# Designs tried in a protein design chat: VH-VL binders against Uncharacterized protein aq_532. Part 6

Target 1, 203 residues: Uncharacterized protein aq_532, of Aquifex aeolicus (o66814)
Amino acid sequence: SDYLLRAESLFSQLKDANAKEETPYLYGKVKGYYEAIKLYAVEYKEDRIKTLFTLMSKNTKKAVRGAYTEREPLTELITFEPRVYFEEYCDGIMDECFYEKHYEKEKFIELVDYFSLKRRVEFLRNHEGKYCAPFDFGMAEALFNAVSLELMQEKPDEKVLIALREKLEPILVMAEEKLRYAMKKELPCYRNRLSEHIGYWKP

## First folded at step 20 (VH-VL; from Z5 with heavy chain W102F)

Design J2
Fold by ESMFold2, look of step 21:
Structure J2 (fold): chain C 203 residues (1-203), chain A 121 residues (1-121), chain B 107 residues (1-107)
Amino acid sequence: as target 1 above (203 residues)
Amino acid sequence: QVTLKESGPTLVKPTQTLTLTCTFSGFSLSTRSMGVAWIRQPPGKALEWLAHIYWDDDKYYYPALTNRLTITKDTSKNQVVLTMTNMDPVDTATYYCAHTEFNDYFPFDYWGQGTLVTVSS
Amino acid sequence: EIVLTQSPDFQSVTPKEKVTITCRASQSIRSYIHWYQQKPDQYPKLLIKYASQSFSGVPSRFSGSGSGTDFTLTINSLEAEDAATYYCQQYYSWPYTFGQGTKVEIK
């Protein structure tokens, strides 16, 4: 699709700005959106690609500008907030009534373990993931945003959700391990942050 | 339902080694991010974190006590063991084990009932 | 080692009134603080994590706030079952440390 080709061309702008080194969080986020776009292109879902391309393009512009200005802000986190409802069930034989708590799209939420993913991304976001694991955190955040956007669809696609979750999990794990190490060792990326590049390249 | 329970001696003599076992259910240390901590509370005083261990055997100790503390796990038995050497009357406290999860803000979210350990001759 | 100083040490409060407990850190801990409730002869229970996030099952009358060095636990309308000692705990730097506690009783 046209969006896929345009998405690929954004990497030329990133390379020219040395964004991988200068704005590694935003570079990772752009890369995560690109990976999500590729998944949707396999399924030929143009409307979802358009939304992801817009996010990818916005983050590319911020990465390029940030490389110029030594500035790398956190960008969007998109969360799906399911409605909660209660289902009443009355057993006429037993003459008893029960209430069950349910979420909208419960089976899709359970399919990807959405609340766990949300908590883990928020943990990274709240504990210097941008500085201590910028590439992995940025990519994880974008893939998580893609999961949220899919859950917001009227009819979420199970195949896409599974594929997104499968790409997201190892990236989340890497970011979490880098952050745990940084906090345990009290590395500069966690404690100081005088330079956005100080701590990320640690094994 | 997450539950934890401490077991071990309630009376030890000065210089002896204390060994406490935390037995738990409702989670497993085969699950990534899961951990178990030990916290103590001297009678009438504040809580004091001692050590914790995660599913991957990553261990954390109170710095001043690192030469006295050893924390180990047995994942198949759902147990975590704390060993504390050279006990002194000042170590008299209620000892708690607690569940923690590192990618969920490191809280001590579920606690055992605690066991009072008295150190006296 | 980061020292957490709670204030006040003790409060006797009329039911239904607001309780405010403060925790001051000896250096910035960002928002890396948890709050616990310990009733007499019981183990501690988590109330608030990460300065302001309520733990599961905690009544809405409990809230936390603050960042940097100054943190507050608020009980909007004190209930009889809230009589307890409250502890703050930081996880910003090793070792993890607790405040000395604030005992709250019903007047």
Scores: ipSAE 0.712, ipTM 0.875, lowest interface PAE 1.6, mean pLDDT 90
Fold by OpenDDE, look of step 24:
Structure J2 (fold): chain C 203 residues (1-203), chain A 121 residues (1-121), chain B 107 residues (1-107)
Amino acid sequence: as target 1 above (203 residues)
Amino acid sequence: QVTLKESGPTLVKPTQTLTLTCTFSGFSLSTRSMGVAWIRQPPGKALEWLAHIYWDDDKYYYPALTNRLTITKDTSKNQVVLTMTNMDPVDTATYYCAHTEFNDYFPFDYWGQGTLVTVSS
Amino acid sequence: EIVLTQSPDFQSVTPKEKVTITCRASQSIRSYIHWYQQKPDQYPKLLIKYASQSFSGVPSRFSGSGSGTDFTLTINSLEAEDAATYYCQQYYSWPYTFGQGTKVEIK
């Protein structure tokens, strides 16, 4: 895929800009998108690749620019909103009915345990993950965005969803571990004391 | 379902040590991100956080009471124990244990019924 | 420690009216605040977490808002069963602290 080659080029630009050190959150995001694109490339999903490439490109530009001029901002989080419908069940004897709530694409939602992933990513986003676990947090968000994107498709690909989750889960665990420690011990990164925080989280 | 229950003496004499046990079900302190806290409430007064213990045995105490409080866990029994030394009538309160989870924004989402502890001669 | 001050201490309200409770922190706590409801002779129950997220099973008439130092719990259209004392609680820093409580009674 042309997009895969271009994605490789974008990732190389980050190295030239020392983005890993200067903008680790965005570096994580870009890397996450790159990993997702590689998975989609194997499955020949060009429409998803194009979307993720666009996001990757935007974050790459921000990373390169941020290395020289700006603080590292939070970027996009894509969430899937499943459609809900109610099914009516009646006993057929006493004409008593109850309603059961169902989600569109429930099978795929359950497959990746989407709501659990969403909660975990949002938790990281809302509790200073950018500062305490920037790389892992960024990468987790990117991969989660890919999961959300796939669930938005008319026909989600089960193989891709499983592969994305398998990549996302270990990254989430790492990010959560770092953030847990930082919050419990009230580290400078958690307090947004950037003047006192001269690096990434260390055990 | 998560459930918690406080147990221990309901009457303590001044200067004595209070020992309370929280027995819980529906979760384990062997699970990452889980925690249990003790909160007390004097009659007709506000809630006061006392102590917190996590799955990794990390512990936190209310600073003014740090020298009097000890919190421990027995994961195999699903129990958390709070000891408070040198009890005083001012320590008369309903004592609660509560469940917390890191990944759920640390709320006290499940509580025991509480046990009233009266400190009196 | 971070001090949480609630306002008012007491409200007597007619059913169906809107109730507003304020919690002010002595310093910025971002959104790291929870709200609890405690009815007489009962244990506290979680209502709102992280300033604005409703806990499972909580009626939609309850809502939370705010960030930084000023937070609000709102009961839209008070019902008789809502008579209780409400507490805010911060988890931004140790030690965790509660507000002094706001008692809501029904007229």
Scores: ipSAE 0.846, ipTM 0.931, lowest interface PAE 0.6, mean pLDDT 91

## First folded at step 21 (VH-VL; from J2 with light chain S31N)

Design F2
Fold by ESMFold2, fold request of step 22:
Structure F2 (fold): chain C 203 residues (1-203), chain A 121 residues (1-121), chain B 107 residues (1-107)
Amino acid sequence: as target 1 above (203 residues)
Amino acid sequence: QVTLKESGPTLVKPTQTLTLTCTFSGFSLSTRSMGVAWIRQPPGKALEWLAHIYWDDDKYYYPALTNRLTITKDTSKNQVVLTMTNMDPVDTATYYCAHTEFNDYFPFDYWGQGTLVTVSS
Amino acid sequence: EIVLTQSPDFQSVTPKEKVTITCRASQSIRNYIHWYQQKPDQYPKLLIKYASQSFSGVPSRFSGSGSGTDFTLTINSLEAEDAATYYCQQYYSWPYTFGQGTKVEIK
């Protein structure tokens, strides 16, 4: 697919801007979208690839601008909010009814343990993951967004969900461990980021 | 269903060492992110965090009490043990153990019933 | 050590009325605060984590808000079962500390 070739070419722009060092969160996010695109390319799902490429391209532009301007904003977090419904269970012998709580796409939510993933990504986002584990957090956020977008499909693909989850888990773990260490030691990335803002200018 | 239970002596003499055991069920310290904390509450006073330990043996202590506290775990028995040396009457309190999870905002979300420890001669 | 000062120390409130409890930190703790409920002779129970995130099974009448140094726990319509002492707790800096408590009674 020409989206995959186009996605690979975006890294030349990132390299020219030294984005890996200057905007590591956004660089990680771009990398995460690229990994998701590669998974979809195997399945020839061009519509899904187009959506991910758009996100990758927008984050690449922000990474390049951020590297030159020393500004690195948090970008999109995409969450799937399943509808909840209650299913009635009636015992015909006793003529009694009970209610069970269910989610739309419950099978797929359980397959990736989606609520746990969402909680863990939100934890990183809410506790300075961008500063204390920028590359891993950015990458995890993009892969999580890809999981959310797949769950939003009319018929989510189980193989893609499993592959995304398998890629996402070790990256989440690394980000979580880096953040826990930073909070325990009260590192500057956690407590005091003033030096990062003061180092705003590019040499 | 997560449950925790504190066990140990209810009366301790000054200078003695207190050993409290937290026995829990509904989770395991072989599971990533899980931890157990100890918190005490002197009669009529505020809660005071003492220590906690995570599944990977990472340990946290109240700084002023670091020389007196030791927290350990026995994963196979679902137990966490707090040892506090050189007890003093000011240490009289109800001692609680609680579940915590680091990647879920570090809350003390499930507590044991607590055990009142009185330090008196 | 971060000191959390709650206000008021005590409230007597008629049923169905709104209860507001304030927690003030001695320095900014961002949103890194939890709220607990402790009924007489019981262990504390988590109500709200991360300033505003409701814990599982907590009635919707409980809500939390605030950031920086000033935080609020609200009970929108007091029920008889809500008579308890309420504590805030910060996890921003070591050691973790709790507020002194706010006792809420039914008038």
Scores: ipSAE 0.694, ipTM 0.870, lowest interface PAE 1.7, mean pLDDT 90
Fold by ESMFold2, fold request of step 22:
Structure F2 (fold): chain C 203 residues (1-203), chain A 121 residues (1-121), chain B 107 residues (1-107)
Amino acid sequence: as target 1 above (203 residues)
Amino acid sequence: QVTLKESGPTLVKPTQTLTLTCTFSGFSLSTRSMGVAWIRQPPGKALEWLAHIYWDDDKYYYPALTNRLTITKDTSKNQVVLTMTNMDPVDTATYYCAHTEFNDYFPFDYWGQGTLVTVSS
Amino acid sequence: EIVLTQSPDFQSVTPKEKVTITCRASQSIRNYIHWYQQKPDQYPKLLIKYASQSFSGVPSRFSGSGSGTDFTLTINSLEAEDAATYYCQQYYSWPYTFGQGTKVEIK
């Protein structure tokens, strides 16, 4: 709960800097971490909240600084890289052996369709999502980072993973739809940008 | 496993309308992000993208051919249809349909075998 | 529309040697390029997407690189089954366009 109050206080700093308008990608990312913190607070997982709050605080500082300096960099993308192992199956009757590829934490990866989420976030990051869907992309990126961090835990929490996935999916869809439209119409956010600062070319 | 197959006439007279059907399996156009494209290749020449359609009926056409091309889908039949009007001998080519996916970098990752369409009197 | 110019149009290469195919765009396309292989009388097959990402099942001897206007497909050690025509394709701007192709033969 202490982290919840501290997280809510960060929005005062964002408001003072007009970060929602000036640094919408970072504002969205801060909002995404806040939503993840709220999910963890229901489950009383203080250690995970602390990590997310640190990320939220760092991104808040960058959003405030960026609003005053007219700079908005891409920030962290956290990916879970599962270990791969092979399991051998042998038919004793036929004396034949087969090899099957497996991933660490395979059931949790499948529960949230992690590789698909990773590909979709990377697609947005690689195709001007910061400029064409800044708020939604930032929020999706933070929620995805929370999924990655949970998968990195010794024993991932299925309830939290499902809740994160449910929150993430509609945001990710919105970002993807905005980007597809921008690419189809070749909007300035996608092509022929005059400035890195998105206030000139917001879709 | 993803498969696609083109069907339709192999010989068309100039001015006629070509209708090609792509029948596919291993994916559905009821699934978000999925799409089907048409690409042609004149004999001995490079590939040329013609059109594609996504699950939500969002359609894309080669600009110079927009008035000649129509792409439609029938999700329940796993079919995509390309219609091309006013055929000319220059349109003689092998026509391919291919799978594509929006949020996976838009590749043409799986192709049909192609069907050669000859436009001649 | 964006023109992709491949170099060379044709290569005859000794087995086991390195093959380099260049694709040059008429304007910047960032990294928004794919590579395809087409063997004689076959349909095209995807090799590389997004300049450098190998497609599933593609041998590790195939790699892609480049950004902006200059892109390269490399076959580190040519094998007999690699005799084919190779195409680059951009998806940056409408219409999507392909290069004219590079035919690779075994010498």
Scores: ipSAE 0.687, ipTM 0.865, lowest interface PAE 1.8, mean pLDDT 90
Fold by OpenDDE, fold request of step 22:
Structure F2 (fold): chain C 203 residues (1-203), chain A 121 residues (1-121), chain B 107 residues (1-107)
Amino acid sequence: as target 1 above (203 residues)
Amino acid sequence: QVTLKESGPTLVKPTQTLTLTCTFSGFSLSTRSMGVAWIRQPPGKALEWLAHIYWDDDKYYYPALTNRLTITKDTSKNQVVLTMTNMDPVDTATYYCAHTEFNDYFPFDYWGQGTLVTVSS
Amino acid sequence: EIVLTQSPDFQSVTPKEKVTITCRASQSIRNYIHWYQQKPDQYPKLLIKYASQSFSGVPSRFSGSGSGTDFTLTINSLEAEDAATYYCQQYYSWPYTFGQGTKVEIK
């Protein structure tokens, strides 16, 4: 895919700008998108690749800009909002009906445990994940966005969803553990929103 | 479908050790991010947090009571045990156990009914 | 520890009136605060989490707001069933702490 080559070029820009050190959240975000693009490339999903590449490019520009201006803003969080519908079940004997709540694309939502992922990512976003686990959080957020985008498709790809989940989970856990430690120890990243040094965290 | 229930003695003599057990269902402490907390409330007074325990056995105590409190879990039984040594009449309170979750903003979203513990000679 | 001070301690309110309860933290806790409702002879129930998010099953007349050190729980139109003691609780730092409570009675 031509996008893979272009993605490599974006990474070179990040390296030149020392974005990994200066803007670790955005660097993580870009890396997350790149990983997602690679997964989609295997499945020949060009439409998703284009969307993710656009996001990757935007975050790359912000990372490069941030590296020079000392600014690293939070970027996009994409969430899938499934339609809710109710199924009616009536007991023909008792003449009573009850309703069960369901979601569109429920199979895929359950496959990746989407609501749990959403909650976890939002938690990090709202609790200084950007500062205490910038790289991991950024990467997790990007991968989550890819999951959301896939769920928004008319026909989500099960293989891609599984692959994204498998890649996302360990990164998300790492981010959570770093944050939990930072909160426990009241580290500067948590108290003062100063970027945490990787060496401060004890696994 | 989360439920918690406190059990233990309702009467304790001064200087004795209180042992309370929280038995819960609807969740497991083998699941990451899950936790159980103990909170007490003296009659007619405010709530007071006592201790936390998480799935990975990470523990937190109220500093003023750290030397008196021990929290442990038995994941296989879905139980959390709180021990409090050197009980005093001032420790008379309703003791609650509650569910908490790391990635859900640490709320006490589910509570037991509470058990009144009276410390008296 | 972080001290949470609620105001007022007691409030007698006529049904359908607006109730406002404030909680002030001794230091900034961002939005890391929850609100609980405790009715007489019952266990506390989660009402609002993360300063402004309503918990499941909570009536729309309840709302939370604030950030930093000043937080507010609002009951837009008081119902008889809302007679209870309300507590704020912070999770910004250990140890977790509660406010002293605000008792709301029906006038």
Scores: ipSAE 0.887, ipTM 0.955, lowest interface PAE 0.6, mean pLDDT 94
Fold by ESMFold2, look of step 21:
Parts: C-alpha cells; sequence; structure tokens
Structure F2 (fold): chain C 203 residues (1-203), chain A 121 residues (1-121), chain B 107 residues (1-107)
C-alpha cells in the first residue's frame, strides 16, 4: 500500500513534465509497472512490489529527463531464461536409452505462453515499436518484464501470472496492429526516422 | 505439423486467367497473426514474392502486378486462392504458397511443394 | 524497389571448408533480412530470420550476420547435404525482394 501512494507521486512528476506526450514509450512503461504493482498489492506481496517500484521509479526519472531533452531511449527488457535439462529413460529389455527435453517451470511457462510473449515483445522492440506504438509497446514491455520476474521466483504465483497475461494480451495486440499498419503504409515512424533523438511522427 | 499444397492447372494459354488454390493444415487463418503468401520462381531464376493475405483479410500485392492479382481466403476450408489475369509466357514459373506470421518476423517459414505453371499456346 | 545482390553467384567448395555468402542491399534495410536454402528440385527452406536468428531445426553450422546494407550467411564446415542455392530476402520495404541466389556445390 505504501508503494501505491508513492506511485501516485511519480505520476505527478510525469504530469508536470508532460511525459505522456513527450516520452510516450517511457510513460507507457511506467504505467505498465504501476498496473503490475496494483496486482501484487491485492495479494500483499511487498517483496515483488519493491522490485517493480524500483523499475517504475527509474523509468519515471528517464521519462521526465527525456521530456525536457527530447530523448527517449529504450529501457530494460527482462527475460526469463529457463534452464533446460534432459531426463533419461532407458528400456532395460531393449537396451535403448531416450532423452526427454524439459524446461524448468514448464507448468508456468505454458500457463502464460511465455515463449510466444517473449517473441512478440522482441518483435515489437526490433521493428520500431517504440516509435510506431510507443504507449502500448512501453506498457506491454513492462507487463512482460513483470511476467519474467514472476517466473524467476522460486515459487511463481499462478493467479498473478494469469492476471498479468490477461492485462498484457490486449495491449500487445494493439501495439502489433499499429506496427503492422505503419509497416504496410511505410509511415515515417517506421521508414523515415533519422535517429532515436528525433521526436515521434504525429499524423 | 504445418503443411501446404498448391493445386490448379499446369498449362495455361496466353491471355487466360490462372487460378491456384493453396490447401493447408497445422494452422488456421482464424488464428491472429497467421498468413499465407504466394511466391513464384521462373525456371532457373530467383524467387519472386507475389501476394499474401492475413487472418483478418488484410492483403498485400506486388505493386507492378496489382491489376492482375487477386488473393482470397476461405478460413473454414483452410484454403487461399490466387487469381492472376492475362497470363503471358513470361509468367511461366513454379508457384509456391507459404505460411507466414506477422509477429514472428514474418518470414516464409513453411512452403508447399510448388506447382509448375507453363504459359504457351 | 530494393535490389539484393549476392556474391558470389557460384561456389565449388571442398567438404568441411567454410563457406561465406554475402548479400548487399541497394539501401539500408536495417536487419530486416531472411536467408533461405533451396536444394535441387525442392522448395525453399528458411534458414535464418532477422539477419541472425536461426530457424528451428537448422544445423548450428549455419549462421547469419550483418546490418544496414551488408549481410553474410556462413556455413562453418560444409557438409554434402548443404549443396544448394541460397537466397537472401528483405522485408524492409515494398515490394519484398530476393537476391539472385548463390549456388554452392561440393568440389
Amino acid sequence: as target 1 above (203 residues)
Amino acid sequence: QVTLKESGPTLVKPTQTLTLTCTFSGFSLSTRSMGVAWIRQPPGKALEWLAHIYWDDDKYYYPALTNRLTITKDTSKNQVVLTMTNMDPVDTATYYCAHTEFNDYFPFDYWGQGTLVTVSS
Amino acid sequence: EIVLTQSPDFQSVTPKEKVTITCRASQSIRNYIHWYQQKPDQYPKLLIKYASQSFSGVPSRFSGSGSGTDFTLTINSLEAEDAATYYCQQYYSWPYTFGQGTKVEIK
């Protein structure tokens, strides 16, 4: 709860800097972390909230600075890299051995379709999602980071994972649709950008 | 397992219209981000992308051929149809259909075996 | 229209040797390039997407690199089954285009 009150003060700083308009990617990312914090606050998981608030605060500072300097860098992408292991099965009668490939936390990976989410976020990140769908991409990236961080926990919470996934999907879809349109029409956000230091294309 | 197969005539006379059908399995065009493309390859020459269509009926055509190409889908039959009008001997090629997925870097990742279409009188 | 020029057009290579195939774009295409392998009388198969990402089931001896206008497909130790024609393909701008191909044969 203390973190929710502190999060509201961060939005005051963002408002004062006009970050929603000036740094929409970072604004979206801050908003995404805030949505994740709210999910954890319902479950009273202070350790998870502290980590997310630190990320939210760091991105807020970058958004405020970026709004005044007209510079908006990509920030952290947190990926869960599950270890792979092989389970050997030998048929003593046939003297044959087989190996089954397993991922750590397979149950949780399947629950949220994690590898699909990772590919979709990386696709947006690699194809100018920051410029063509900044708010939606930023928000999706933060929610994806929250999924990754939960999967990194020793005992991931299924209820939280489902809730994060449900928030993330419509935002990912919106970002993907905006990017597909921008690529099809070769909009300036996609085609004619000079550098990351240039402001966003506005229709 | 994703599979695609092209069907249609193998011999077409100049000025006639070619209609090719791609029948596929292992994915559905009811699934978001899924698409099917048509690519051709004249004998001994490079590949040439012609058109593709996505699950939401969004369509893409090779610009110089837009007046000759029509791509349509029938999601319930797992089919995509390419129609190409006013065929010319220069259009002689093997025609492939291929799977593509937008949010996965949309390469042509699975291909049909191809069908050779010869245009001659 | 973006032209992709591959080099060389043809290579005859001793087994186990390294093969390098280049693809040069007529303008910057960032990393928006794929590589395909086409064996004689077969349909093309995807090898590498997004300049350097190996497609599922592709042997580790295949790798891709480059950005901007200059891209490379490398076969680290050529195997007999790698005799094929290799194509690069850009998806940066319309229309999508392929390189003219590089034919690799076993010497």
Scores: ipSAE 0.706, ipTM 0.874, lowest interface PAE 1.7, mean pLDDT 90

Design F2
Fold by OpenDDE, fold request of step 22:
Structure F2 (fold): chain C 203 residues (1-203), chain A 121 residues (1-121), chain B 107 residues (1-107)
Amino acid sequence: as target 1 above (203 residues)
Amino acid sequence: QVTLKESGPTLVKPTQTLTLTCTFSGFSLSTRSMGVAWIRQPPGKALEWLAHIYWDDDKYYYPALTNRLTITKDTSKNQVVLTMTNMDPVDTATYYCAHTEFNDYFPFDYWGQGTLVTVSS
Amino acid sequence: EIVLTQSPDFQSVTPKEKVTITCRASQSIRNYIHWYQQKPDQYPKLLIKYASQSFSGVPSRFSGSGSGTDFTLTINSLEAEDAATYYCQQYYSWPYTFGQGTKVEIK
């Protein structure tokens, strides 16, 4: 894929800027998008690759800039917001009805346990993940974004969703463990005062 | 459905050791991010956190009581045990166990009914 | 330890009136605070988590706000069943701590 070749150029830029050390969150995010692109490349999904590559490029630019300005802001968190509908169930004997909540593309949401992933990623984002587990959090966030974007497709690819979930889970666990340790020991990364300004996500 | 229930003696003499057991259902301490906490409340007073235990046996204690408290779990029985040594009348309180979860902002979202423990001669 | 101070200690309120309870932390705790409701002779129940997120089953009249050191629990229109003691609790640092509680009675 042409995009995989272009990705090499982006990583060269990151290397030149020492982004892995200077902007580990953004570097992780770029790496996450790259991993997602590789999964799509196997499935020949060029449209998805293009979208992810755009995000990869944007975060690369921010990483490079951040390396020189000593600033690393939080970047995009993409969430899928399914339409909600209710099914009515009535007991014919007692004349009592109750409603069951359902979601658009429920099959795929359940397949990847999307709401659980969303909760966990948001938890990290709001609890100093950027500071205490920057690389893992960034990478997890990017992969999660890929999951969200896939769910937004008219016809989501089940195979890719499973692959993304499998890639995301161990990274997410690592980020969570690092954060838990940082909270326990009250490490400087957890006490970072800058989190009051840039450390929170609002839905 | 998550449920918790405290069990143990309701009367303890001064200097004796209190042993309370929390039996729970609806979740397992073999599941990552799950935890159980002990919280007490003296009659007519505020809530006081005592101890936490997580799925991986990570433990936390209230600093002023660290030397007196021990928290353990038996995952196979869905039980958490709290021991408190050298009990004093000031330790008279209702003792609660509660469910907590790391990845859900650490709330005490489910509680037992509590058990009143009176320390008296 | 982080000290949480609630205000006021006691309120006598007429039904349908707005109730405001404040919780002040001795230091910044971000949004890492929960609110609980405890009715007489009952165990505490979670109302609000992470400063502003309503727990499942909690009526919409309950809301939480604030960040840093100052937090507020609001009951938009007090119901008779809301007579209880309310507690804030922080999880920013160990040990976890509670406020002293605010008792709300129906006038």
Scores: ipSAE 0.872, ipTM 0.947, lowest interface PAE 0.6, mean pLDDT 94
Fold by OpenDDE, look of step 21:
Structure F2 (fold): chain C 203 residues (1-203), chain A 121 residues (1-121), chain B 107 residues (1-107)
Amino acid sequence: as target 1 above (203 residues)
Amino acid sequence: QVTLKESGPTLVKPTQTLTLTCTFSGFSLSTRSMGVAWIRQPPGKALEWLAHIYWDDDKYYYPALTNRLTITKDTSKNQVVLTMTNMDPVDTATYYCAHTEFNDYFPFDYWGQGTLVTVSS
Amino acid sequence: EIVLTQSPDFQSVTPKEKVTITCRASQSIRNYIHWYQQKPDQYPKLLIKYASQSFSGVPSRFSGSGSGTDFTLTINSLEAEDAATYYCQQYYSWPYTFGQGTKVEIK
């Protein structure tokens, strides 16, 4: 894929800019998108690659420009919003019925446990994981975005979803552990995000 | 479903030690992000957080009572125990244990019914 | 410790009216605040988490807002069953602390 080659080039530029040290959240984000693109490349999903590449490119530009060195604000989060429908179930007695809530593409939602992932990512985002787990958090968001993007497809690819989840889960766990620890112990990366303290937590 | 229940003495004499046990179900303290807290409420007064214990055995206490409080867990029994030394009539309150989870914004989302502990001579 | 001050301490309200309870923190706590409802002789129940997220099963008439130091719990249309004491609670810093409570009675 042409996009894969271009993605490699972007990632190289990011490394040359020392983004890992200067903008670790964005570095993580770009890295996450790059990993997702690689997965899609194996499956020849050019449309998804193009979308992810666009996001990767945007974040790479931000990182290279150094415009986010000061605060490194949160970037895009893509969420899948499934349609909801209800099914009626009766136990053979006409007045004894109940409704069961279902979601569009429920099979795929369950496959990746999407709502759980969403909740976990939003937790990190809302607690500004970029300060205490910038790389892991950024990468987790990017991979989550890829999961969401896949779920938005008319025909989601099960194999890709599984691969994305398998890549996302350990990174998400790492981000969570770092943030939880920082919050419990009230580390500077957590307590001083609005103070004169500039920086992020490094394990 | 998550359930919690407090147990222990309902009457304690001054200077004695209170031991309360929280027995819970529906979750495990072997699971990351899980925690149990003790909260008390004197009659007609506001809620007061006392202590926290997490899955990794990390513990937190109300500073003014740190020297009097001990919180422990027995994961195998799904129990959390709170001990409070040198009880005083001012410690008369309903004592609650509650569930909390990091990944769910740390709320006390499930509570026990509470147990009224009266400190009196 | 972070002090949470609620206002008012007490209010008597006619059914169907809007109820507003405020909680002010002694310092910024971002959005790290929860709201609880406690009825007489019952344990507290979670209403709102993270300032504005409704807990499961909570009626839509309950809502939360605010950030930093000033937070608000709103009951859009008070029902008789809403007679209770409401507490805000912060988890920004140890020790966790509660507001003094706001008692809502029905006229």
Scores: ipSAE 0.852, ipTM 0.938, lowest interface PAE 0.6, mean pLDDT 92

